# Ledger of designs, part 3: miniprotein binders against Protein EXORDIUM-like 6 (EXL6)

Target 1, 305 residues: Protein EXORDIUM-like 6 (EXL6), of Arabidopsis thaliana (Mouse-ear cress) (q9m8t8)
Amino acid sequence: REPPSQIPNGTLDLSLLWYGQFTPTQKERVHDFIESLNFDAKEGLDPKVSAWWKVVESYQERFEVKDIYRQKKSNRTVAPRIKVKVVRSYVDEKMKYGKELTMGNGEKLVETAIGNMSKVVPVVLLSAQVRAHGVGFCDGTCQHNALAKIKGQKEPRRYIMVSNPEVECPGECAWPFHTADKGPRGMTYQPASGEVGADALVIQLATGLADLATNPDLTKSLFKSETTPYNDDVKKNHESSSMYIVDPATKCTRVFGSGAFPGFTGRIRVDPITGGAFNSHGINHLKFLIPSIWDPKTKSCWTPM
Key: E = the ipSAE of ESMFold2; O = the ipSAE of OpenDDE; V2 = 0.75 times the mean of E and O plus 0.25 times the DockQ between their complexes.

## First folded at step 2 (miniprotein)

Design A6b (from A6 with L11F A15M W18Y F22L Y25W; at its last look DockQ between E and O 0.79; V2 from the best seeds 0.00; counts 0 for: pae O 3.9 > 1.5, pTM E .666 < .8)
Fold by ESMFold2-Fast, scan of step 2:
Structure A6b (fold): chain B 305 residues (1-305), chain A 87 residues (1-87)
Amino acid sequence: as target 1 above (305 residues)
Amino acid sequence: SPEELKEEIRFLEEMIKYLEELVRWAEELGDPELIKMAERALEMLEKLIKELEEALKKGDPEKAKEKLEELKKRIEELRKKLEELKE
């Protein structure tokens, strides 16, 4: 309801911490996705990842989401309003805190990603080897976006934590590349990269980045919880009246195209050679499937197609 | 483009497979919510096929027209089956 907060200096400086073993494809996919936020895909390849990011950026201003999206066909001489840069990438392949993470271990990983750097957003990526239930994943959560208390600093720091769901909870967090966990199984698609873990990580990271960019302070929730049939068991077991803060990308979870409903992605494209599912184009002719963004002006999920 | 046309047709084919599975589940469980979901999926498919048909009205490859006719027939069969489930 309230106007979105501004991103300081129009940049998101990310510090990545890769916890555990990742394939080259997983790492390349994440980096290529981030770069695709800043640079337009080749002319004629639409929709674009960069156009999706322009919709996210529009939350900083009083623009209609559709107006920003329609401008994608114009010759763009203006740089993105929120540049996303990877300023550090650290790999903890041996997993210092083991495979079973506690909330305390998760906090230490966030601190490690920050290091001694000012103004960075830590992004912790957990490998398929990690059992992430101890940090709240696979219990209705596929990415974590919150504030961390940093020792020696009075202001809490915003962070993103992403779990690779391909082993622990693929039916919950790797759809539509895996059958749904509950209800109708839904349709499944091949990931555009050929690896479920790579494309699922991109979806979760995209969700976290969009939610962070539209609500950087986290001091005001944009939306209150929606009751979902699949989350009722968790609420019933722990807190029947629990409320979830839902940001624009999280509110459009599992919506990838126009006409989406539970079990159906909405309109997307499928590469006839690879079977790879996508709804956007990035740099180097790469194809991505990325989540939709809630538009409070139209009260609907804005979709790439 | 020819590539976009192939991608659109492939998506429609995958959507029809999904609807075939949804209708099977609606039939097995008799769940009115699954029937409504299948109905929404069918309506979306019919809209997309109509849009594709309009786009292909002239000058398209014969193989694309042949595939479109196949998909239209499968949609008609699914609509009849869904109407029977509602009765």
Scores: ipSAE 0.243, ipTM 0.671, lowest interface PAE 4.0, mean pLDDT 77
Fold by OpenDDE base, look of step 3:
Structure A6b (fold): chain B 305 residues (1-305), chain A 87 residues (1-87)
Amino acid sequence: as target 1 above (305 residues)
Amino acid sequence: SPEELKEEIRFLEEMIKYLEELVRWAEELGDPELIKMAERALEMLEKLIKELEEALKKGDPEKAKEKLEELKKRIEELRKKLEELKE
């Protein structure tokens, strides 16, 4: 089969469930961040959130898509792009299942986020009011991506769940905007948005999205089209020998810039006016602090700075 | 640029301040692991300063050089303290 003239881009359609009460700043910050992922404006300030996302996209090179689409006469292997968009946003301010979540209730939230849409990635955001210990948060992490079996669906669905840690465990999940409760208290900074919960939430979301987007399971779903020959058999063989790791953003937790060490973010920038810490620019020159990603080529945590 | 250099120096100053705190904490608790962490951090800081020095050779702002020397002095003091903690 002749390779397609163009490498097909993948699309992540996100369905957001806002569980609990969120501030306008928190909601806006999340939306702005997501929109920044594919914002490749040439005239924008560096470093860019989109450059960070390009590193995430580069993980697609591990798959046979390379062999199928990159055999172009030009030795230049271009990774397919992953377009991210919000297709649904649902708010449950009343918290139908209560503020104390169990694993069972967590699954129900995922179902709610999916709704009647078969191709969306559900993203469950838990507000600061929610106690998320029951779903495994505040024990080293405040985000995860996983597979959930959904009633009526044959295949499990991958989802992201993230929590605003500002009340429940800020010392664990809101660093560097809060003092760390384990190990060195660390340097602390002001959030660029002005709200600890907003910027901490974005860090968790960014981690979850990066880990999800680099997951082999998702890649299969993104490029399953009648027009893209996806050979399932070849992928199994490459996965075993792949220098690529699972959850590359989680691996680089608490690394925000070059020269990072326990209690120190690494090289980041501070807005001289607001005092907010950032390491990247998004849409409309918005400033973000985003996590690092493991680069299998360099065997190090890649940072925007 | 001069502005970028100034920003880098500020960054290094913050890093040094944190390291100073870490050393104090190590001294107070007497935890060997904290000492090791401080040593690693110090090594990293020294590397970054060296890189900055190399960069300065190209642009040579005198004020930046003075500040850099001050930072080096502070690092040397931290190194001495860490050595004392190992004894």
Scores: ipSAE 0.022, ipTM 0.431, lowest interface PAE 3.9, mean pLDDT 84
Fold by ESMFold2, look of step 3:
Structure A6b (fold): chain B 305 residues (1-305), chain A 87 residues (1-87)
Amino acid sequence: as target 1 above (305 residues)
Amino acid sequence: SPEELKEEIRFLEEMIKYLEELVRWAEELGDPELIKMAERALEMLEKLIKELEEALKKGDPEKAKEKLEELKKRIEELRKKLEELKE
């Protein structure tokens, strides 16, 4: 058989806005997780954060939802690599809009995270003292992957918003690092970083990134020039999928390993030195607990372990 | 492998431990939805036990078989308790 077609690559440029006060551990944990997505070294222990990211990169091909990477020269495709980079960080420790957010000033935070960068994904991180119910947190929702109307732009912008849940809704959004407030009581575990908020933010960010990167309309733009002479409407129509699974990582909320059920994480490991729970390995021997991804073939969650 | 089988037994023990607490919770609150959740979890556990039994029939250690019988006894106790709660 001929060699695989040209491997398309791309970047996912993140612009972070840190709204409120964050500990060094919280900031480092988020950055280390992002770096771990790109780290595909063969040394180190499995499962790897980068192997999980490869499942995200190949979601359409792997689960036969849509073959968006098909090339004219070959019916076989190779899933893209998507390098995830933080290209800008904004910090608002003074909390310009206070700690009681509304939908409107939540959208202004998204605008701030975008700045003058037209091709970034804004990520708004809310500190523990921010009350985020007004923007839709803490009633079954622990992270956002959503659209915002941006002043001066006709098309809405996709964004990710995460919120450290330690104060407002730890029983809703910090499980398994805190006892659940609603539904079945679950077993709890220690966060590998030593901070509930740091590891909860990683779970939320990982979920949002996976949901964003499995969206075929967004991932398609990672591999083309927007100055191409091609008709974008024709490309969209020819490559749209009626089989798209919406938010496959969110669909597996609270599933961290095989054998999971409500209140029980499934198969995970506990670090014998730190006592921290994890299901994946990242850079610098760091260990992370990351979400699962819905598999429509099995009608169950694909799990790191 | 022997190491994988030992880890699977440990996982099943954790699953049973949690299910025992879930049943206690369902009993305290009298919540039919918790009973349904416990029944579904028990069904998954029974499937995993059967898979482990098939693996052990291929000449695995005698102590692993003894542990499996202990787990099956705890599962039967859970099934009886769930039937009592549904009355």
Scores: ipSAE 0.358, ipTM 0.731, lowest interface PAE 2.5, mean pLDDT 79
ESMFold2 (binder alone), look of step 3: mean pLDDT 78; pTM 0.695

Design A6c (from A6 with E8L L11Q A15L W18M Y25E M37L M44W L48I E51Y A55L)
Fold by ESMFold2-Fast, scan of step 2:
Structure A6c (fold): chain B 305 residues (1-305), chain A 87 residues (1-87)
Amino acid sequence: as target 1 above (305 residues)
Amino acid sequence: SPEELKELIRQLEELIKMLEEFVREAEELGDPELIKLAERALEWLEKIIKYLEELLKKGDPEKAKEKLEELKKRIEELRKKLEELKE
């Protein structure tokens, strides 16, 4: 029905709300990552952030094949494109609701990010000093991806909320840039941007965008945990405690390269000059570390390398 | 105490033996997904052994004991998943 709240086979128009104080590096890193999702320059270095996004896009092909009512479209030979762009970026440095957010305050921030726009996906980014209650941050999850009831709209709106974990829970949500609080601590690396918070925010946003694009209505679990308990942190999320939901990026939690296991990222690259860890390239010769995503065609966690 | 340390090492040796048995069973089935899962379980066990050795070197056998009990539960979960995949 119109208006469609999210269109995984067309465009994702993002409205960002930055709540609290962020460094220029943190803001630019997030914007550069988003722009990199659709950057496919022939002369660009491989692997590309856009190659990872093409795996996300391939879920549209799988979905349409299952849709009997779209028989002719289900025979497509090329996966549909999903263009991601930032259409609004609002900053609340003063933190209108303070540093301690209730669920109600978080919902108001989502509404603020939506503003007067009918077809945007709100993305709320919380600075390192902010604590959000009731969303499971630092208690089994590092990003919040849910549905919000919007005033004057019949259909609920999908949104993403991420927090800079650098101060509150770096051991939970900033690995591999910080020692992990669970299991073997394993290897740690320098962030490619030079800031733990900036690269952690990118990983959280990447996970949220992938899960949103592959399961926009949250009405079905796409996967069940069938491989290893280390691929599934969903049980610690309060929203999933009574219902098992595992989306493609969550199914491949803490996998960044081939051969990953608890405490080891898998095969990645390290910039010899900065020490920064990465597995993909984006716009302006930028390097990113992005999480693996399940590929139903290969029945494995797709890794950039 | 040194006696608690010896007991924890013995329990760890039992867990290693249990995982080796399941790796062998996965290999006998010849299922690529089971073999891959078994390889990851062995790599995980190696990392956990190093983690427990570190805890024991720090002189905290109580935390090591709690971690071993957590690991026993995880290995039992893995065993059940391996049995499900066989069927």
Scores: ipSAE 0.000, ipTM 0.118, lowest interface PAE 19.0, mean pLDDT 71

Design A6d (from A6 with L11E F22L Y25E M37R M44Y E51R)
Fold by ESMFold2-Fast, scan of step 2:
Structure A6d (fold): chain B 305 residues (1-305), chain A 87 residues (1-87)
Amino acid sequence: as target 1 above (305 residues)
Amino acid sequence: SPEELKEEIRELEEAIKWLEELVREAEELGDPELIKRAERALEYLEKLIKRLEEALKKGDPEKAKEKLEELKKRIEELRKKLEELKE
């Protein structure tokens, strides 16, 4: 009796809180990425951001392999869709709690993002000059997703926190747009947006959204902790209520294409006009580099190409 | 198609450049773990170039053949270099 992980009503309503100063490009890239999750690029451009999101959605149909009746059912049905939308966007340019955030300050920002909304996922985005302590940023992780106990609410609330890593830890959290701390230091790609921080924020948000959507309650272990042959940075999720949970996007950290190895993204495309690196297409002919996600059907990191 | 094959060859060239840089770092640091990682990457790229060579035999731009021979030579140089680092 393991029910599949499901998002209620097939909708993920996001409340964004932008903490500090962000460029228009950074804000637009985040919004365009979110919109691209629900968009079928009709121009025949593949791979699509929405195809990556369908792998995330497929986790809602996970059943025991040896259950013949359930396996027969899942072969007849399509996985439910998860529509992701921004329902609120709040900006705190003056940084109410300053540039050095304690865990308590971070929790207050989560509460601010929630406001009076009963069914919203808060997303806190930190500008490049902000440091958040106690959340593992730049210490083995590049995004934080966890459960917060909200005053007056019975159930804890899932949230995502991401930071622009350009100032604090570009070698860990802005790769492949910045030289890595380890591996081929002479090799980088240009960000498709023209801004390292904008495309790094998209990668971090993509990871957080995928991990949240595949394990919304943080009460299930989706698979055992292990290191991939292409990524030695895969670690147990210490940010969750279970120390041994490894989430699907986190399991494929630093993998963007087929043939990835430590220090190499795998196969991606480069825009011949801009030099920008990408592996997927979204709305308005926009190009994105998004991280791989574990696919239980193939027992491998699904790559867009 | 010829255009798809050309793109795959460009992607292979990109991967070889990244591996060349990884091997350079492995040599500089003398790190056995980096050597091991580079060997795994080399094995994958050798497998990939064999698939592209087979695809070329069935559809022929002469210029793509020339590029594949260049990349094959670079892979052979990387194999040689990794053997030197193990010694």
Scores: ipSAE 0.011, ipTM 0.444, lowest interface PAE 8.5, mean pLDDT 77

Design A6e (from A6 with L11W W18L F22W Y25L M37Q M44T L48F)
Fold by ESMFold2-Fast, scan of step 2:
Structure A6e (fold): chain B 305 residues (1-305), chain A 87 residues (1-87)
Amino acid sequence: as target 1 above (305 residues)
Amino acid sequence: SPEELKEEIRWLEEAIKLLEEWVRLAEELGDPELIKQAERALETLEKFIKELEEALKKGDPEKAKEKLEELKKRIEELRKKLEELKE
């Protein structure tokens, strides 16, 4: 197992750009989720959102071929940490480029989110009214993770773009809070926040952050594994040791708990007071439903239960 | 065809329902072996579902029909096991 390049300084400073009109619940939900990534207080309930983030952090580890009798450096026995925080949040309620965005307009929004800051990761969030062309939303993806060439800078900047799918494609990008467009319809669940769009945005952002942290150079990771979750993107031969090209953030697509398969989330919890579906706890006793990610240590989709 | 897809969805929905009942019962009984059995059954169903989807995607109606019949048999096996656990 060889993880992608390490994140510099072990920090992700996010610059959020909210494009269009969002509810207070949608904005608060996203901020609360981000703050929950590093929340690991003893009095907090388990499983924690931070436990999911620790799996993401583990991708920063490097494994060397070593003689079993050789001493290991103490630093190599400790998983690297990635501190995530919002350093800037900008709102464009009037939608400078209108409701129909081209790829070029999207790149300009990324530039706006960056501003004059050399170190931030831009996160562009699109309201339910907005249609982004050329990024694949509702046509095979629910979040966009890419590299933007910034004028005057040597290195391209990694960015995340997510959209509220409530109006455009709830059946594709708001499951399990909405009936799926394809495959088994199964059961639907209530969003823990009370708003489909708010919890769908969290799921999309979670996937985007996981992809950014596990695949910062936008290359697929190659892992030696004998089992994989359901996903026809995996290639393997015979019964021998198998090597797979894995995209860690999307390998566990639509998996939220143990025993998941198409149309079924896997085992999750339902809050008896609100009816909301969740699989993790965050700050302020908040509950979140977050998607699974591939765990190279266990060679399976990590699930909280 | 629309009818073949509709029947596939019906059988997949039934498989999901049975697995949800199995997991719920395993939790109520507090039996980790039942959870492991459910996980193994899920792996088998995932394989059959994938093969059925591949056949439908390639437009092979005979292959799809064969895979759908295999899925039906597997669902009936799960139903029998679940009834045994209810005792």
Scores: ipSAE 0.000, ipTM 0.138, lowest interface PAE 20.4, mean pLDDT 73

Design A6f (from A6 with L11Y A15F A41L M44Q L48A)
Fold by ESMFold2-Fast, scan of step 2:
Structure A6f (fold): chain B 305 residues (1-305), chain A 87 residues (1-87)
Amino acid sequence: as target 1 above (305 residues)
Amino acid sequence: SPEELKEEIRYLEEFIKWLEEFVRYAEELGDPELIKMAERLLEQLEKAIKELEEALKKGDPEKAKEKLEELKKRIEELRKKLEELKE
């Protein structure tokens, strides 16, 4: 029985490092998505990005409050909340380490994102022209999250690294806004922001945040899952042996709505004005397409719709 | 609401387009059972969508909901058949 992994004090303070040139839409989209994770106002439209984040929060330890005088009642169990916010945002438009990043250069970017802050999670965002080597981008994965050993600190620091895939591998990491490289060509949709890179960055960041929040100490083994395009079997993959265990968001790869099939996103909405695809709403009535996440309570991929 | 029902119909229309693409893909793979299943489902869904659209045009939301649930069941049947073929 190992103790469950938790985000300390229920806060996830992000320090963003934008490496290279990004459009205003790309930056705004990422910031708006992050703010939307905790937006749960009654006047907001459903389904909410925050409803998806509540599934992520449910992976944390449930705090049990016992009433010693009321033994007939079930103990009240409260799922912890995780408040996510950006506490620092730094831009390196000139790309100090150039366009070809080694793992060592990537680690230095992580350190730069951390700066002098003791409890931030660094998020490194790479522009479309940057290539990061050794992290698996465009070779079976579209985001990278790992542990970095920080000089002078006893505990390693969890970080997230995402890259705008629209130039390097849109067919792998920008579906459904671009035709997929593998499987049935399927249907493609307009990105809700109007920019493929902006919506793709949100999907990558959502996956990284979900993985980080559900497994902060990276204690679960990650194994590569292999599926043929038309033989996608979410239920069987979820019940398979440990050799096929992946993080909660990865278990639901390419599932955005109920009824998903290889090459088909499942049930989503399309904005009649912009044509943009979405399955959730955030702050300021903004629309987002976010990936499904495994829900251990239902033992299935939870979808916003 | 009527607006939500229109979105459900759009979803089903997009699913039909995907299914047409999937039939072509299944033909490339040479899986005769999958091809037959997909073709039969395509025919059934096209007819059901037409009935759903007619119910919506005539202002019959209960009929439209009934047809929508029928379509969802057929989609679930396709998923189950795909699972069986992985044997």
Scores: ipSAE 0.018, ipTM 0.472, lowest interface PAE 6.2, mean pLDDT 75

Design A6g (from A6, 13 letters changed)
Fold by ESMFold2-Fast, scan of step 2:
Structure A6g (fold): chain B 305 residues (1-305), chain A 87 residues (1-87)
Amino acid sequence: as target 1 above (305 residues)
Amino acid sequence: SPELLKEAIRWLEEFIKYLEELVREAEELGDPELIKEAERLLEMLEKAIKMLEELLKEGDPEKAKEKLEELKKRIEELRKKLEELKE
């Protein structure tokens, strides 16, 4: 196994670009999820979104926490925190590059999200109106987490790109709120927000943030090539002469609770009033369904329940 | 938990039904792409059944063990059918 990558200076300042039309629910859901990553109030309900984010942060323990312990006369080690916040949010409702995106258009959207800010992580969110196959979605992937070379900058920038899968590839990227392309039909859960697109966007963003925070430079292979029942399609689509890299959230694809297997989410909760599916709580008693993440300490997918 | 096992078995049973229908369609159409898809899904089901067997090593869930054996046999029949179609 390879050691995990270091955090990007302990903060993730996100600059959001909303490309196309989004509902107020979709925008609020994304913002509420991000704010929930660092919500540690004692009066909050368990399990917490912030507990899931602490697993992401734990990937840093081998580098920073041990160094801090050695340098200070601490009676215990403290896990480093990664503060996530939205510092800018832009909307392109008219879709400057149209509904059919190419990789070149995608790169320009990343540049637009960066704007004039040198120290932000660009997050591009594509509306349901967009066809994102040309930028790498729907062929075994439901979020894009890569490096972009930016004109006028020496170092490449990490970015996240997510797409509302409701129209283009719901069976691939909106499960468990939509029937899967492969597997049981008609067995779906209600999204906690009431909108499939809103909760699907949160799952894709959560995966992207976790993978970015654990492997910010994409220069470290965290896992050797490994086929699992949850990621066989991803591995087969990406198999080449180079070693396939499985990032922590991707390694636990479609696992939301303990006992998960293809077609079954694992242990989750259902709101008895709304029917909404969730496995975690955030700010303002909001409920979220978030993906599992590989825990190298237990050598298994960590689940909130 | 008994509720988790019951739900997992229900999902697995529905997945097996879906694959049985897909294999039937592959047989009727003779479509090599459908045969490949069925093979991939069968591999996923074979892995899933092994995971459920591990969960059933706890306690004595009589009905769950019986149901799991039923589903395991259905998966074995699907494997035989797919091998026939690949001939």
Scores: ipSAE 0.020, ipTM 0.432, lowest interface PAE 5.4, mean pLDDT 75

Design A6h (from A6 with E8D R40Q K47E E51Y)
Fold by ESMFold2-Fast, scan of step 2:
Structure A6h (fold): chain B 305 residues (1-305), chain A 87 residues (1-87)
Amino acid sequence: as target 1 above (305 residues)
Amino acid sequence: SPEELKEDIRLLEEAIKWLEEFVRYAEELGDPELIKMAEQALEMLEELIKYLEEALKKGDPEKAKEKLEELKKRIEELRKKLEELKE
């Protein structure tokens, strides 16, 4: 197992670029989710989005054996906090590069999100009308996080790109708010926000942020991926990991609660008034459905309930 | 592989046991939303069984086929129990 990666200075400063037309609900949900990652007030409802983020933070745990001391440390090693905040938000409603993005266009959007800021993580959000080519959206992945070579910088920059899947591939990237395209049909729920695109964007962003925070350099192999374009025999072989993990982006994709299996979210809550599905609470009593995250301590997908 | 299919069947057995406990919980509380969730989970288990049955037919392991039929029977029993909870 590789040593845990550390986020420099314990701060993740996000620069958002909204490309295309988004509803106020879509923008508000993303901002509220980000703010909820560090919301740990005792008066808040449990389970919290911040409890999920603490699992992400635990990847930065360090253990040092200082045998030079005659006895062990009196204090336990605690995972450092990662403070996540939006430091810039830019909107390109007119879509400078049109609705069909090449990889080159996408890289220019990443550069635009960075601007003149030396230490931000660019997050590019694509509206439902936009198609991004070469990034694998709707073809085995629902978010893209990678390294971009930035002109004038020695080190490549980590970035996240997400797309609202509600028009292009809701069955692959908006479940459980839409019937699944592959495998078992899948149970469906109402999105807590009332908009499929808004809650789907949160799920994709959550996955991207967790991947980035747990493996910021992309040089550590935390998991063995068996999903390749060549391995379409998973339908024939039915590997145990494929029961709960149908997306290779994270080991716990499509697992939202305890007892999950392909087509079933596991135990979650449903708002009796709105029918909205959720497994966590954030700021302002808001409800979110976020995917499970792998916990290396228990060797299992950690679920909020 | 046959070993992977066997493991998938074991996970399906665990999912069915979980659903049995969940249906009992829904029955005790009489919560319409929990009953609805149990109904959807039952439908998903039924679709998963069909998915695994199709994969099994391509691989032809006979013992796994017998186990899959047992699981289908348990799902039918759960469906009947869940319908009773609706009224």
Scores: ipSAE 0.015, ipTM 0.429, lowest interface PAE 7.5, mean pLDDT 76

